# Ledger of designs, part 37: VH-VL binders against Beta-1,4-galactosyltransferase galt-1 (galt-1)

Target 1, 206 residues: Beta-1,4-galactosyltransferase galt-1 (galt-1), of Caenorhabditis elegans (o16374r189to394)
Amino acid sequence: KMSICVPALFGNGYDAKRIVEFIELNTLQGIEKIYIYTNQKELDGSMKKTLKYYSDNHKITLIDYTLPFREDGVWYHGQLATVTDCLLRNTGITKYTFFNDFDEFFVPVIKSRTLFETISGLFEDPTIGSQRTALKYINAKIKSAPYSLKNIVSEKRIETRFTKCVVRPEMVFEQGIHHTSRVIQDNYKTVSHGGSLLRVYHYKDK
Short names: E, the ipSAE of ESMFold2; O, the ipSAE of ESMFold2 at other seeds; V2, 0.75 times the mean of E and O plus 0.25 times the DockQ between their complexes.

## First folded at step 22 (VH-VL; framework fv_spartalizumab)

Design g4 (from i4 with heavy chain D100N; at its last look DockQ between E and O 0.64; V2 from the best seeds 0.69)
Fold by ESMFold2 at other seeds, look of step 22:
Structure g4 (fold): chain C 206 residues (1-206), chain A 120 residues (1-120), chain B 113 residues (1-113)
Amino acid sequence: as target 1 above (206 residues)
Amino acid sequence: EVQLVQSGAEVKKPGESLRISCKGSGYSFDDYWMHWVRQATGQGLEWMGIIYPGDSYTNFDEKFKNRVTITADKSTSTAYMELSSLRSEDTAVYYCARHNYDTGYPLDYWGQGTTVTVSS
Amino acid sequence: EIVLTQSPATLSLSPGERATLSCKSSQSVLYRIQNENYLTWYQQKPGQAPRLLIYYADTRESGVPSRFSGSGSGTDFTFTISSLEAEDAATYYCQQYYDYPYTFGQGTKVEIK
């Protein structure tokens, strides 16, 4: 029982094909619920059709999020609001919740294990509320598809400030974009995973 | 230029322990898996184990059970393989090899090999 | 543990002939999510470390001559040298990266008559 939260400010530059790939691959990996926060007024026709198709078929939950403020200074706080809303939607409902963007993809390293088996192993200690791991950059201009390692040159540097989390939502009080800010009790803990069992890939053309 | 440089040849007696080093250079040592593979004279390749230096995760073939220890020292970019309770059948060339998981390229760089002879 | 069985043990062929090597896996090495076969082919000449030739069952490593190719999926894999050259005399190994331990096949020795 796994879910994905895709935070707000989704908009410019996204390709409908990437949305299809994201939803289809994560469904194959056993993700049961995908929450997508977007300003529907800013979506092009192809993207609207794609998101409506998946929403109508109960593959995603599409949440319209309009910013109450016009200034650019609210973009960060708007994402924190959607992250918090999504955390609360999953608390008591899903076992593991991922927080990532459409161009980010969680992958198990041991191929004989499913994503659920991999995550369950990382959370075997019942006091662990959150696992955080660093992004790995993937040059998407090297062929295709979908989200394959077959013909790609990875970026050698690791962005330690840009990490992504999978959490037990009932154990988290405050979730950030790149970390768990606070667990609900002092004996619950956040853990940094070094990448030996779970990878997070950032798929960009550049 | 990626290089894996192993420690020199060794002659051992049965019951002794073997320790081979593998120093990696020209790449980010912490971010690549290091495998250990051996080959007895006239025989095939035998996978022994693996380490991910980034978080010290290890796994190894059960055949070596409690005899093998694989470690890495990130400060010196050096991996180590220890094999205890040596037998004559452990006579082999031992290789370290790098695995670039993120690009999908498997064992792309190999050490020069360390010849180990176990005899009385 | 996944066992890889290679056949034949030895091939003796003349230059220009086609060499066909088999690697059979006791379990599937196909990762269905990404449709990738975690099977690799290496070439090893006497006194040398192995050389990577083919990964993902069918993808040639850069700098590897086009006469080398791989095919197959799941449990049955084939490695082919389309027109054998004298320098191709070597032992060829398959290896799987699907599940620990990451086992090798026992090898196929290719000899030039």
Scores: ipSAE 0.701, ipTM 0.870, lowest interface PAE 1.1, mean pLDDT 84
Fold by ESMFold2, look of step 22:
Structure g4 (fold): chain C 206 residues (1-206), chain A 120 residues (1-120), chain B 113 residues (1-113)
Amino acid sequence: as target 1 above (206 residues)
Amino acid sequence: EVQLVQSGAEVKKPGESLRISCKGSGYSFDDYWMHWVRQATGQGLEWMGIIYPGDSYTNFDEKFKNRVTITADKSTSTAYMELSSLRSEDTAVYYCARHNYDTGYPLDYWGQGTTVTVSS
Amino acid sequence: EIVLTQSPATLSLSPGERATLSCKSSQSVLYRIQNENYLTWYQQKPGQAPRLLIYYADTRESGVPSRFSGSGSGTDFTFTISSLEAEDAATYYCQQYYDYPYTFGQGTKVEIK
């Protein structure tokens, strides 16, 4: 049982093909539920149709989210609200929940292992409530689907920024955008994974 | 310029231990896997093991795991491979080679090789 | 462990001829989710470390002449030198990096007559 929370999808004219790739590849990896938070009023028509298609086919849970405060002063707190809502939707339901943006992919390094097998190994210590690892940005043109390192058609640049988390949702009290702020008990741990077994990539199509 | 420089040739006797260093320069040492590969004279390449210096993760071919230790010192950008209880069949050239999963290339740079002779 | 079997063991050809080398894997090395074959070809000349030629089964490394190519998927892979040159005399190895241990094939020695 794995799920993904996409705590914010900004409506700035993104290509619907990026969402299709995100949903399809993660479904193939064994992600069973994808929660997407967005202000639907700000999405273009192609994106709205794509998200509705997947929602109607039970591939995603789409949550319409309109910012409750002025946008300039509350963006960070608005994203924390969607993160918290998504955490609670998965508590008691999902074994492992990933928090990432669309076009971000957690992948196993050892290709003979599934994503679930990799994550299960990282959480074999029962006191571990979350794992975080560095997000790697790939700034290169991708010639075709699927998103992969092989499909880069130009000189790629890998840049490491921020971190992304996978958690046991029942063990987390407070989840941040890039870290787990608090687990439910002091003896539970948050762990930084150095990248040897699990990678997370953000593909920027230049 | 990326370089992998290995320690020099060694002559050993059966039962002794071997320790080879591999110093990486010209790249971010912590972000690249380091593999160890050996080759006996006139024979093929044999993968021995790997380390990811960023988090010290290691893995070994089962035939070596009881005799091999692979470590890395991030402060000196140097990987080490130790093979204990040497036998005549351990006579080989030993290579280190780097790999970065994120660049899509397997073993793109190799050390010069360290010739090890195990004889009585 | 995944066993890679190369054939032929030795290939003797004249300059200009086409060389075809096989690498067969005991298990699939295709990562189906992203459609990536985790198979690599190396060239090794006497007294030298191996040189990377082809990765992902069919992708040529930068600076590798276009006469070198790779193809195949899953368990059956082919490496081709379209027009053999004298400097291509070497031993060629395939390697998989799908599952530990990251095994090599036993090599194919290419000789120029």
Scores: ipSAE 0.717, ipTM 0.877, lowest interface PAE 1.0, mean pLDDT 85
ESMFold2 (binder alone), look of step 22: mean pLDDT 91; pTM 0.926

Design g5 (from j1 with light chain Y97W; at its last look DockQ between E and O 0.39; V2 from the best seeds 0.58)
Fold by ESMFold2, look of step 22:
Structure g5 (fold): chain C 206 residues (1-206), chain A 120 residues (1-120), chain B 113 residues (1-113)
Amino acid sequence: as target 1 above (206 residues)
Amino acid sequence: EVQLVQSGAEVKKPGESLRISCKGSGYSFTDYWMHWVRQATGQGLEWMGIIYPGDSYTNFDEKFKNRVTITADKSTSTAYMELSSLRSEDTAVYYCARHDYDTGYPLDYWGQGTTVTVSS
Amino acid sequence: EIVLTQSPATLSLSPGERATLSCKSSQSVLYRIQNENYLTWYQQKPGQAPRLLIYYADERESGVPSRFSGSGSGTDFTFTISSLEAEDAATYYCQQWYDYPYTFGQGTKVEIK
């Protein structure tokens, strides 16, 4: 009923422990399939082994994304291709599809409700094709506060220029990295969710 | 410097309505939940309700039989709690409190409290 | 609605003694997905607003002395003051954040002497 699209995994910004945590936590939340786009030749052996394990156990679908890099933002346009491919894979199959990176988690605010129950509530209006919510970067380290206030106020960075989406894939014509660009019919709509019921976090590890 | 400043003490008669303001400063008002909690003299804390000013979402304890209304004015960074059909049992100190849900610090800053006396 | 029951109602101890306070929940407040207990402890002195001490059942708020600690999971929670000081005389409350309404326990009054 729910899937996640990870549109691109680049470089060495992730390790195998983070990937395990991402897959296991989202599986516990009821995510049934995770689509991961990566250039497999650029992954280290531990990460490849981990991804192969989950692929062999049918929890993820790995898609090798090996398009050549070009100057002037070609890589960004390559991510739009993976987002579009993932949208198509879910259209007609998955009820709700999330688009986010490996270190980002959608969580319900009301802890007695499941993620599926929360998302279903946000999509009760049948004309809603997409819900967009702000990505929250959380860092508890104090670095610029006056020394006398160091243990009273945790530094918190909230990033609102970046958002992440959950969609009904059959209602979306064009999906972007941070928004739904176009729905399939004029009477379908995108909604910005203010954060009272659903949050998206980028957790800092320690 | 986070501050929550509440309106002053009130003396009311049974059947009247109460409206308490809570002005938040030193933080992004729309990014944090605001809770209302009351405490009768010599008694424990009683949670009344919540608002998320960012999208105006509210929830409250059914005990108040729909007597409570919680609102927020983003332009003045002020939350309001209204309690109608007052009874002598509503005599209490009323607090607003900020909730930083994202960092796991539930009620980290509290207003100074508003003492309300409902004379029977 | 989740009911929090605190015990004892009053605890009278001498300076330097260990205080142990209980908070029992009528249903689990453990969010299994992230292994987080949505249980908070506050200290309140007469005429003052409550002060946050412990969040997530066992995480101490910044600036709170190390003699204060919390433990427990699911339905059974404990708050401990390892060596009481005179300034610790107060009423202590637990609160849950798992489900609406976000209820408080009825409080435990800690007296010194």
Scores: ipSAE 0.622, ipTM 0.828, lowest interface PAE 1.3, mean pLDDT 82
Fold by ESMFold2 at other seeds, look of step 22:
Structure g5 (fold): chain C 206 residues (1-206), chain A 120 residues (1-120), chain B 113 residues (1-113)
Amino acid sequence: as target 1 above (206 residues)
Amino acid sequence: EVQLVQSGAEVKKPGESLRISCKGSGYSFTDYWMHWVRQATGQGLEWMGIIYPGDSYTNFDEKFKNRVTITADKSTSTAYMELSSLRSEDTAVYYCARHDYDTGYPLDYWGQGTTVTVSS
Amino acid sequence: EIVLTQSPATLSLSPGERATLSCKSSQSVLYRIQNENYLTWYQQKPGQAPRLLIYYADERESGVPSRFSGSGSGTDFTFTISSLEAEDAATYYCQQWYDYPYTFGQGTKVEIK
């Protein structure tokens, strides 16, 4: 089975449509559990209602969490705490766990294969604890839903600045936002996947 | 300007091996898939196999998998296709073709083709 | 292996007529999660490499004349030339990108009477 950890959803400026698209598309891909960390007091009413709907219908697990960015002068320090919490929630329960921001989608390259089949192939070596691959930002006008490469109405601009991970949570000791920092034993390993079988996209609509 | 330049025409005998090069220029070689496609005279297109030079992943039509080897040399931006144990049925024009996965798997640029004749 | 069957084998028409070509797939090539059909159309003239015309079943490649179009979903696809021109005499191939091997159809040869 597969899960997604969204380590921080900052409420101001988010479009509820993006949350709906994220949850629905990943559910269709076979993601069974989505953990979302956010400060509910900072969400607008539309976003709060949307997240409550999905939480009440057991599509997501919503965790109320306040991120004190001021302490570090760096925006992601509190995200390491939520990443660690989510990793532990999945250890011993979930076979593969993805660490995503909203509007980020892991997709199989071979379209006849499910996401689960693709991930299972990448983890056939039992010593592999995590796979990381480049995140591709797609800066283009989206003509319709669902978010996909086909629904781009303008020339796509691809940016690659970060990596994202999928892990076996029981094999990871320390997880970062963009990489696995440490596996639980010396003979387990992290692998960088070059993109031939698995891609991850972030759709930036104007 | 994107270009794919293939090695020249070859005449072979049954049982020999074939090695065709395909040099890509004008683009980031490791970010694009390279396919090999052949076409016998007057016949249709036949997909042979693929390589992703970025991580060296390959896949082949089962018809060829025991006879075909596809490799890439990132330092020269060149893909290679080898076909062993040649037969007269292997007489064809062999193409390399690039695809940009992020535009939906089209073969957007093709090499000029390499004519291979296997006598007998 | 996904088999693509094109029909007719040969289509002989006069300039200005509408050409309609079929490509039928033995298995669906629709990625239902994102509603994408992994089917592409190419044009090939004698002595030349194929030319990309249509991708995602219905998206025209940049620089391709508007008289060329594609439609269909799943297993049944159609390629149309709305008003034939003399330079459209060629063989047209469909190709699927859903599953390895990435097979081509047998081709439809379009001739100008």
Scores: ipSAE 0.671, ipTM 0.856, lowest interface PAE 1.2, mean pLDDT 84
ESMFold2 (binder alone), look of step 22: mean pLDDT 91; pTM 0.924

Design g6 (from i4 with heavy chain Y105F; at its last look DockQ between E and O 0.82; V2 from the best seeds 0.71)
Fold by ESMFold2 at other seeds, look of step 22:
Formats: sequence, C-alpha cells, structure tokens
Structure g6 (fold): chain C 206 residues (1-206), chain A 120 residues (1-120), chain B 113 residues (1-113)
Amino acid sequence: as target 1 above (206 residues)
Amino acid sequence: EVQLVQSGAEVKKPGESLRISCKGSGYSFDDYWMHWVRQATGQGLEWMGIIYPGDSYTNFDEKFKNRVTITADKSTSTAYMELSSLRSEDTAVYYCARHDYDTGFPLDYWGQGTTVTVSS
Amino acid sequence: EIVLTQSPATLSLSPGERATLSCKSSQSVLYRIQNENYLTWYQQKPGQAPRLLIYYADTRESGVPSRFSGSGSGTDFTFTISSLEAEDAATYYCQQYYDYPYTFGQGTKVEIK
C-alpha cells in the first residue's frame, strides 16, 4: 500500500552499495514499489547492473529519462515531469506515495509502529491529501550497514534544510519536490507534520 | 553547553496542584524531546510523560489519568509539567530529561531535579 | 506496556571484581529493520540525577570509562563493570524507548564491600 517516487537519480557521488541499502531498507519498511527516474546512459557500470537486477526482480520500476543539462528552468520542468508521471502511475493503485531524493528515508519515531501504521495515523482525517515534514541531513561517516542512527561514526552533524512529502496520490492534482501544489478538490488539505511521529533523514556520507 | 534548569523545591498539601518548569539552553529546544521522570525516596525511576516541543505532541503513562499536563513554551525554551489532585504518594524528586533522537542519544542530559513534598 | 525486570536487586562486591547486571524485557525492543535495540543503561548515585552510560544496548556514551559495557539483543540484556572501583557504588537502571510508556527497570544496587 506504499510506494516511493525518486524523481531524479544522478549517478554522481553514489556507489551501488548505497542504492542497495535504499531499496532493501525501504522494502523492509513495507514499501511495495519504488519508481526511479534516471538517465541510464549516465550511470556507471556497477550502478547500472544493480538497478537492472532490482528492476528484473520486480523490486523497482526503472524509468529512463534524459534531458539537456540546464541548472535553472530546465531542471525544474524536468523534475515536475517525472514527479507528475510518478504521481499518475500511483493514482488508483497505491494508498500512500512518498517523494524522496535518493538516499532519503522516512522512518517512524515510535519503533513499535510500522511505517504504514504511522502514515495511516497521520492520514486518519480522510480529507488530508498530503503530509509535509522537515528533512534532516545527517553528515557523518556510516561505519556499517544498515543505515541507522546507531551506525554513525562519531562527530556527526545534523542540519535541516527542506521538507519532503507523503501523499494520497488520488487526491493530488499537482505535486512538487518539497510540497503539494494543488489538491484535486477544494475540501482536501495539505498539512505540515512537525516531526513527533515521522522523520525523514538524508544520510550524507563524507 | 546543554543545560536543563528546573524550578525550586515545593511543599504541597493533598488536593493541591504543582507546576514544575524546566528551561533548556545550549541546543535547539524545539527539535528535541523532553521527558518527565520522578523518583520517590528510596525508590526507582518512574517515567511520567514526554513532549515534542516542535509540534506539541505529548504522551503520558496511563497511571496519571488526566492528572498530568505537559506543555512547552518555545519562545522561552521552557517545558512545564503540572500534576493536579496531589496525594502523599506524589512526594518525589521530579526530573526533566532531554531525548536526543536524531543523534541516537536518549536521555543524555537531565535537570537537577525538583523535590516535591506532599503532606497534610 | 513493556516491563523491564532487573536482577539481582543488590550486588555486593569487592573492588576489582566483575559486576554483571541483567535486564530482561517482556517484549522485544529490537527494531529489526535497522537492527537497533532501544535499551539504555543509567547510573544513579544518591542525591544525584541519573547519568547515561550505555545506549542502543551496547554503545558507550562519550566520557564513560571503558570498564562499563553492555550487550544483548531483543529481550535479554547484560550490563558489565569489568573491574569494580569504589566510585561505581550506585544504583543502575535500564530503560526501553521502543514503545510508550518508556519504562525503567526497578534497578540494581551495586555496593562495595
């Protein structure tokens, strides 16, 4: 009942083991489908093999997506296109869809609760179309798998920059990277979650 | 430097209410959980409840059934615990403690404790 | 509610001896997805607030002497002082932060003979 959309995967700075952790941990959390948009010709050989393995084994849906490089309006429009495509792929199929950058993890704060139980609680009001919460960057060395707060080498640094969303895809008309721009009906809502029940982390390895 | 400074000792009568403050400094108050823990003389630690000041989420041990209120004032970086309908068994030292969730350090800093005596 | 049971209630030992304390949980406190045990150990001396020693069952807090260690997973946890020193006379508590309410064990008092 849960999916993840990764609207753009750039191969820069990631090795294949990082993508394995992303897919495996989110699968264990109950994510049933992961949609990854990337220019496959720009991936190094190990990353390409890894993504193909998961695609062939039906763990992810890999979508080839190529655009000319421009760092202002082109990247915005390209991300809107992949986000919109992913939203439409999940409408009528998936109950909750997360929009993440690569290596970002939504996790429950209460560890006795599954991710699905946590998200279901946040969407208990049936008029809520999306939840937005702060993204926390964890800048520290990770000494072993899996990605977790325990496996961080000393001298970790935490910073908060942006927000990330989880949505009911059927209730969203226009989705952005960091917010829901418009819901399908006037009586549906977008809300902000303050972080007490759900956190999202980006593990930035030095 | 992280510090948690609590309000001073109190002497109360049964049926009264108490209100203990806990001022946090040296860290981002809104983004860390605050726990309340008490300890009767010669007894163990008893978890009472928690607040996340960032969104005011609270949870309490059911044994304090509507007697406990936990709040936070983000503008002063101060958490408050109120306990109503006091009984003699509420005589204890009351602690606030910070929960560093994002770094994996649970109750890493504790207040100095507030001694509360409830006697007729 | 998760109940933590500590044993023994009191442990009287001589300096230099090894102290071994047990904490048993009524339910698993292992978050299997990330392989994290949500269990901590605290030291409390009379008249003082508790001091964090061990978190994630086995990770020593910075500034804590290396004679203190923790081990275990799921429901069974052990806290060890490898060579007991006079200043280690205290009561030791385990606490879980897996599920609300975040309960403590009843404590183990360590005495120096």
Scores: ipSAE 0.717, ipTM 0.875, lowest interface PAE 1.0, mean pLDDT 85
Fold by ESMFold2, look of step 23:
Structure g6 (fold): chain C 206 residues (1-206), chain A 120 residues (1-120), chain B 113 residues (1-113)
Amino acid sequence: as target 1 above (206 residues)
Amino acid sequence: EVQLVQSGAEVKKPGESLRISCKGSGYSFDDYWMHWVRQATGQGLEWMGIIYPGDSYTNFDEKFKNRVTITADKSTSTAYMELSSLRSEDTAVYYCARHDYDTGFPLDYWGQGTTVTVSS
Amino acid sequence: EIVLTQSPATLSLSPGERATLSCKSSQSVLYRIQNENYLTWYQQKPGQAPRLLIYYADTRESGVPSRFSGSGSGTDFTFTISSLEAEDAATYYCQQYYDYPYTFGQGTKVEIK
């Protein structure tokens, strides 16, 4: 019913432990499939082994994808290709698809509700094709897994810069990293959610 | 410094309506939930409801069904709680309190309280 | 819907003694996905608004003396004052923020003999 698209994972900027945390927490939240796009030649051995383990256990779908360089123009255009591929993989298969980076987590604000229940409520209007909400950057040291606000061991700073999306993939024609560019029919719509029911956090370890 | 300043004490008659303001300062008003909590003399704390000013989402205790309205005015950084069809049992001190969800601190700052007396 | 039951109702102790307060929840307030207990402890002195002491069941707010602590998980929570001081005379409330309505316990009054 729910999937995550991770449109690009580059270089050695990510700890293998963070990959484990991401996959395990989202599986517990009811995410059934995680699609990860990466240049496998550039991953260190522990990350490759970890991703292979989860791929072999059918928790992720690992897609090898090479981007030329990390620059503003190249980054955006390269990610659009992976986002489009992932959208198409989910169309007709998955009810709700999230687009986020490896260290970003969508969480329900009301803790007695599951992620699926929260998302279903946000898409109660059948004409809604996508929901976007502000990304909250947490710049603080994380003392342990799982990622949570409780596990921060240092002063944290909350910054809001961009948005991230969850979509009904069958209703989207063109998806970006931070927005839905086009829905497939005129009466479908994109909506901004103000953060009262759903949050997305980016945990930056300093 | 974060401050929550509430409107002053009120004396009301049964059947009237109450409207209490809570002005927040020293923080980004839209980013924090505002709770309303009351306390009758000699009794415990009673949660009434909540608003997220950023998108105007509200929720209320069923006890207050159709009597309570919670709103926020972002331009003045002020939240409002209205309680209609007042009864003597509504005599209490009413508090607003800020909830910082993103840093994990519920009800970290409280207003000074508004004493409301409902009598004939 | 979630009922928090505090015990004892009143606790009378001498300075230096350990005060132990209980808060029991009718339903779990543990968010198992992130291992967070959505339970908070407040101190309230007469004529004052409540003061936040402990959040996430066991984490002290900044500036709260180390003699105050919280523990527990799920449905059973404990608040402890390790060495009671005269200024600790107050009513202590637990609150859950796991599910609406965000209910309070009925309070435990701590008195100094």
Scores: ipSAE 0.704, ipTM 0.871, lowest interface PAE 1.1, mean pLDDT 85
ESMFold2, look of step 22: ipSAE 0.695; ipTM 0.869
ESMFold2 (binder alone), look of step 22: mean pLDDT 91; pTM 0.934
ESMFold2 (binder alone), look of step 23: mean pLDDT 91; pTM 0.934
ESMFold2 at other seeds, look of step 23: ipSAE 0.639; ipTM 0.843

## First folded at step 23 (VH-VL; framework fv_spartalizumab)

Design f1 (from g6 with light chain N35D; at its last look DockQ between E and O 0.92; V2 from the best seeds 0.75)
Fold by ESMFold2, look of step 23:
Structure f1 (fold): chain C 206 residues (1-206), chain A 120 residues (1-120), chain B 113 residues (1-113)
Amino acid sequence: as target 1 above (206 residues)
Amino acid sequence: EVQLVQSGAEVKKPGESLRISCKGSGYSFDDYWMHWVRQATGQGLEWMGIIYPGDSYTNFDEKFKNRVTITADKSTSTAYMELSSLRSEDTAVYYCARHDYDTGFPLDYWGQGTTVTVSS
Amino acid sequence: EIVLTQSPATLSLSPGERATLSCKSSQSVLYRIQDENYLTWYQQKPGQAPRLLIYYADTRESGVPSRFSGSGSGTDFTFTISSLEAEDAATYYCQQYYDYPYTFGQGTKVEIK
């Protein structure tokens, strides 16, 4: 019922343990499929083995994505291509699709509710095609797994910079990295959620 | 310096309505939940409801259903709690308190309290 | 709604003694996905607003003396004052913020003999 699209993983600054935490935490939240776009030639052996393990166990779909060259703006446009491909893979198949980076976690504010219950509530109006909410950057060291606000080993610093989306893929015509650019019909809506029920965190360890 | 300053004490009659303000300063008002908690004389703390000023989301304890309204004015950084159809058992000290989910702190700052007496 | 039951109702001890307060929840307040217990402890002195002491069941708020500590998980929680001081005479409340309504325990009054 829920999937995640990771439209670009370019292999610097990540280790395999952090990717394991991302996949395992989101699986615990009820994410059924994670689509990961990466240039596998740029990944170290530990990362490749980890991603292959999850791909072989049907928890992720790993998509090898290589541009023939890089130009000014090509990287951003390359991410839009992977976002569009991932949107189309989920259209007609997945009820709710999240677009986020590694080490980003959408979490319910009301802890007695599952992520699916929270998202379903935000999409109760059947004309809503997407929900966008602010991304909260956690600039702190993590002392242990799992990723949470409790497991910080240094001063917690919270910064809000961009937004991240969850969508009904069948209602979206054009998806951006941080917003839905166009829905398929004029009467469908893109909504900015203020953060009362759903939050998204990016844990930046350093 | 974070401060929550509430409106002054009130004396009310049964059937009237109560409106308490809570002005927050020294922080980003829109990014923090505001809770309302009351305490009758000699009794424990009773949670009433919550608002997230950023999107105006509210939730209330069922016992106050249809009597409580919680609002926020972002331009003045002020939250309001209105309680209608007052009864003598609504006599209490009413507190506002802030909550920041993102920093992991529960109710870290409390208003000074507003004493409300409901008597005929 | 989640009911928090505190015990004892009143605890009367001498300075220097160890105070142990219990808070039991009718339902688990552990968010297992991120291993977070959504339980807090407050101190309230007469005529004052409550003061936050412990959050996430076991994390001390900044500026809170080290003699105060919390422990427990799921449904059973303990608050401890390791060496009681005269200024610790107060009522202590637990609160959960796992599910609406965000209920409080009924309080434990700590008295100094």
Scores: ipSAE 0.693, ipTM 0.868, lowest interface PAE 1.1, mean pLDDT 85
Fold by ESMFold2 at other seeds, look of step 23:
Structure f1 (fold): chain C 206 residues (1-206), chain A 120 residues (1-120), chain B 113 residues (1-113)
Amino acid sequence: as target 1 above (206 residues)
Amino acid sequence: EVQLVQSGAEVKKPGESLRISCKGSGYSFDDYWMHWVRQATGQGLEWMGIIYPGDSYTNFDEKFKNRVTITADKSTSTAYMELSSLRSEDTAVYYCARHDYDTGFPLDYWGQGTTVTVSS
Amino acid sequence: EIVLTQSPATLSLSPGERATLSCKSSQSVLYRIQDENYLTWYQQKPGQAPRLLIYYADTRESGVPSRFSGSGSGTDFTFTISSLEAEDAATYYCQQYYDYPYTFGQGTKVEIK
């Protein structure tokens, strides 16, 4: 009933430990399918082994995205293509789809509620096609997994940079990396969620 | 640097309403939760409710639900708590307190308290 | 609603002694996905607002002396002052922020003989 689209894994900043944590933590939160788009030419052996393990165990769907190298503009157009492909894979199949990078976690604020219960509440209005909320970068030393506010060993520094989306895929016509560009009908809408019920964190280790 | 300043002490009669202000300074008011907590003389702390000024989300203890209103004015960085149909049992010190969920600190800064006496 | 029950109601000890306070929750306050206990401890002296000491059950707030510590998980929590000082005479409250309403325990009063 929930899926994650990781529309690009093109460079450094990810390693096998972070991918394991991403997949395991989101699975515990009730994410049933994770779609990962990668340029396999850019992956090291440890990363390929980890992704293959999870793909073989049906925890992820790994999609080869091997666009020829080009200067300037390729990353933007490539990400729009993978975002669009992932949106279409989930349309009519998945109830809620998240669009985020590795090491980014959507979490409920009210801890007695599951992620699914929180998202379902945000989409109770049947005209809402997407919810967008601010991405919080946590710049601090992190002790270990699981990634959480508790596992930080130094003074936390929180930076807000971009937004991330969760959508009803059947209601979205055009999806961007950080926003929903267009819903399928004029009477459906995109909502900016202020953060009272849902947060999204990226843990940046120093 | 962070400071929460509450409105002054009040004396009320049963059946009246009270309205307490809590002005936050030294931080980004919209990004932090504001809680309301009260304490009757010689008694423990009692949680009343919460607001997130960024999107105006509120929640209340059920025992206050029909009597309490919690609001925030982002332009003045001020939260308000209103309690109607006052009873003598509402005599207490009322606190506002800040919560930064992102850093894992519950109620890290408290207002000075507002003493409210309800007497017949 | 989650009820927090503190014991003992009053603890009277001499300077240098170890104080042990209990907070028991009617329901688990452990967020299992991230292994976080949503339980805090506050100190309150007469005429003052409460002061945050411990959050996430066992994490000491900045500037809080190391003699203060917390432990426990799920429903059973302990707050410890390893060597009491005269300034530690206060009432100590636990609070949960797992589920609304974010209830407090009734308090434990610590007295110095």
Scores: ipSAE 0.684, ipTM 0.863, lowest interface PAE 1.1, mean pLDDT 84
ESMFold2 (binder alone), look of step 23: mean pLDDT 91; pTM 0.933

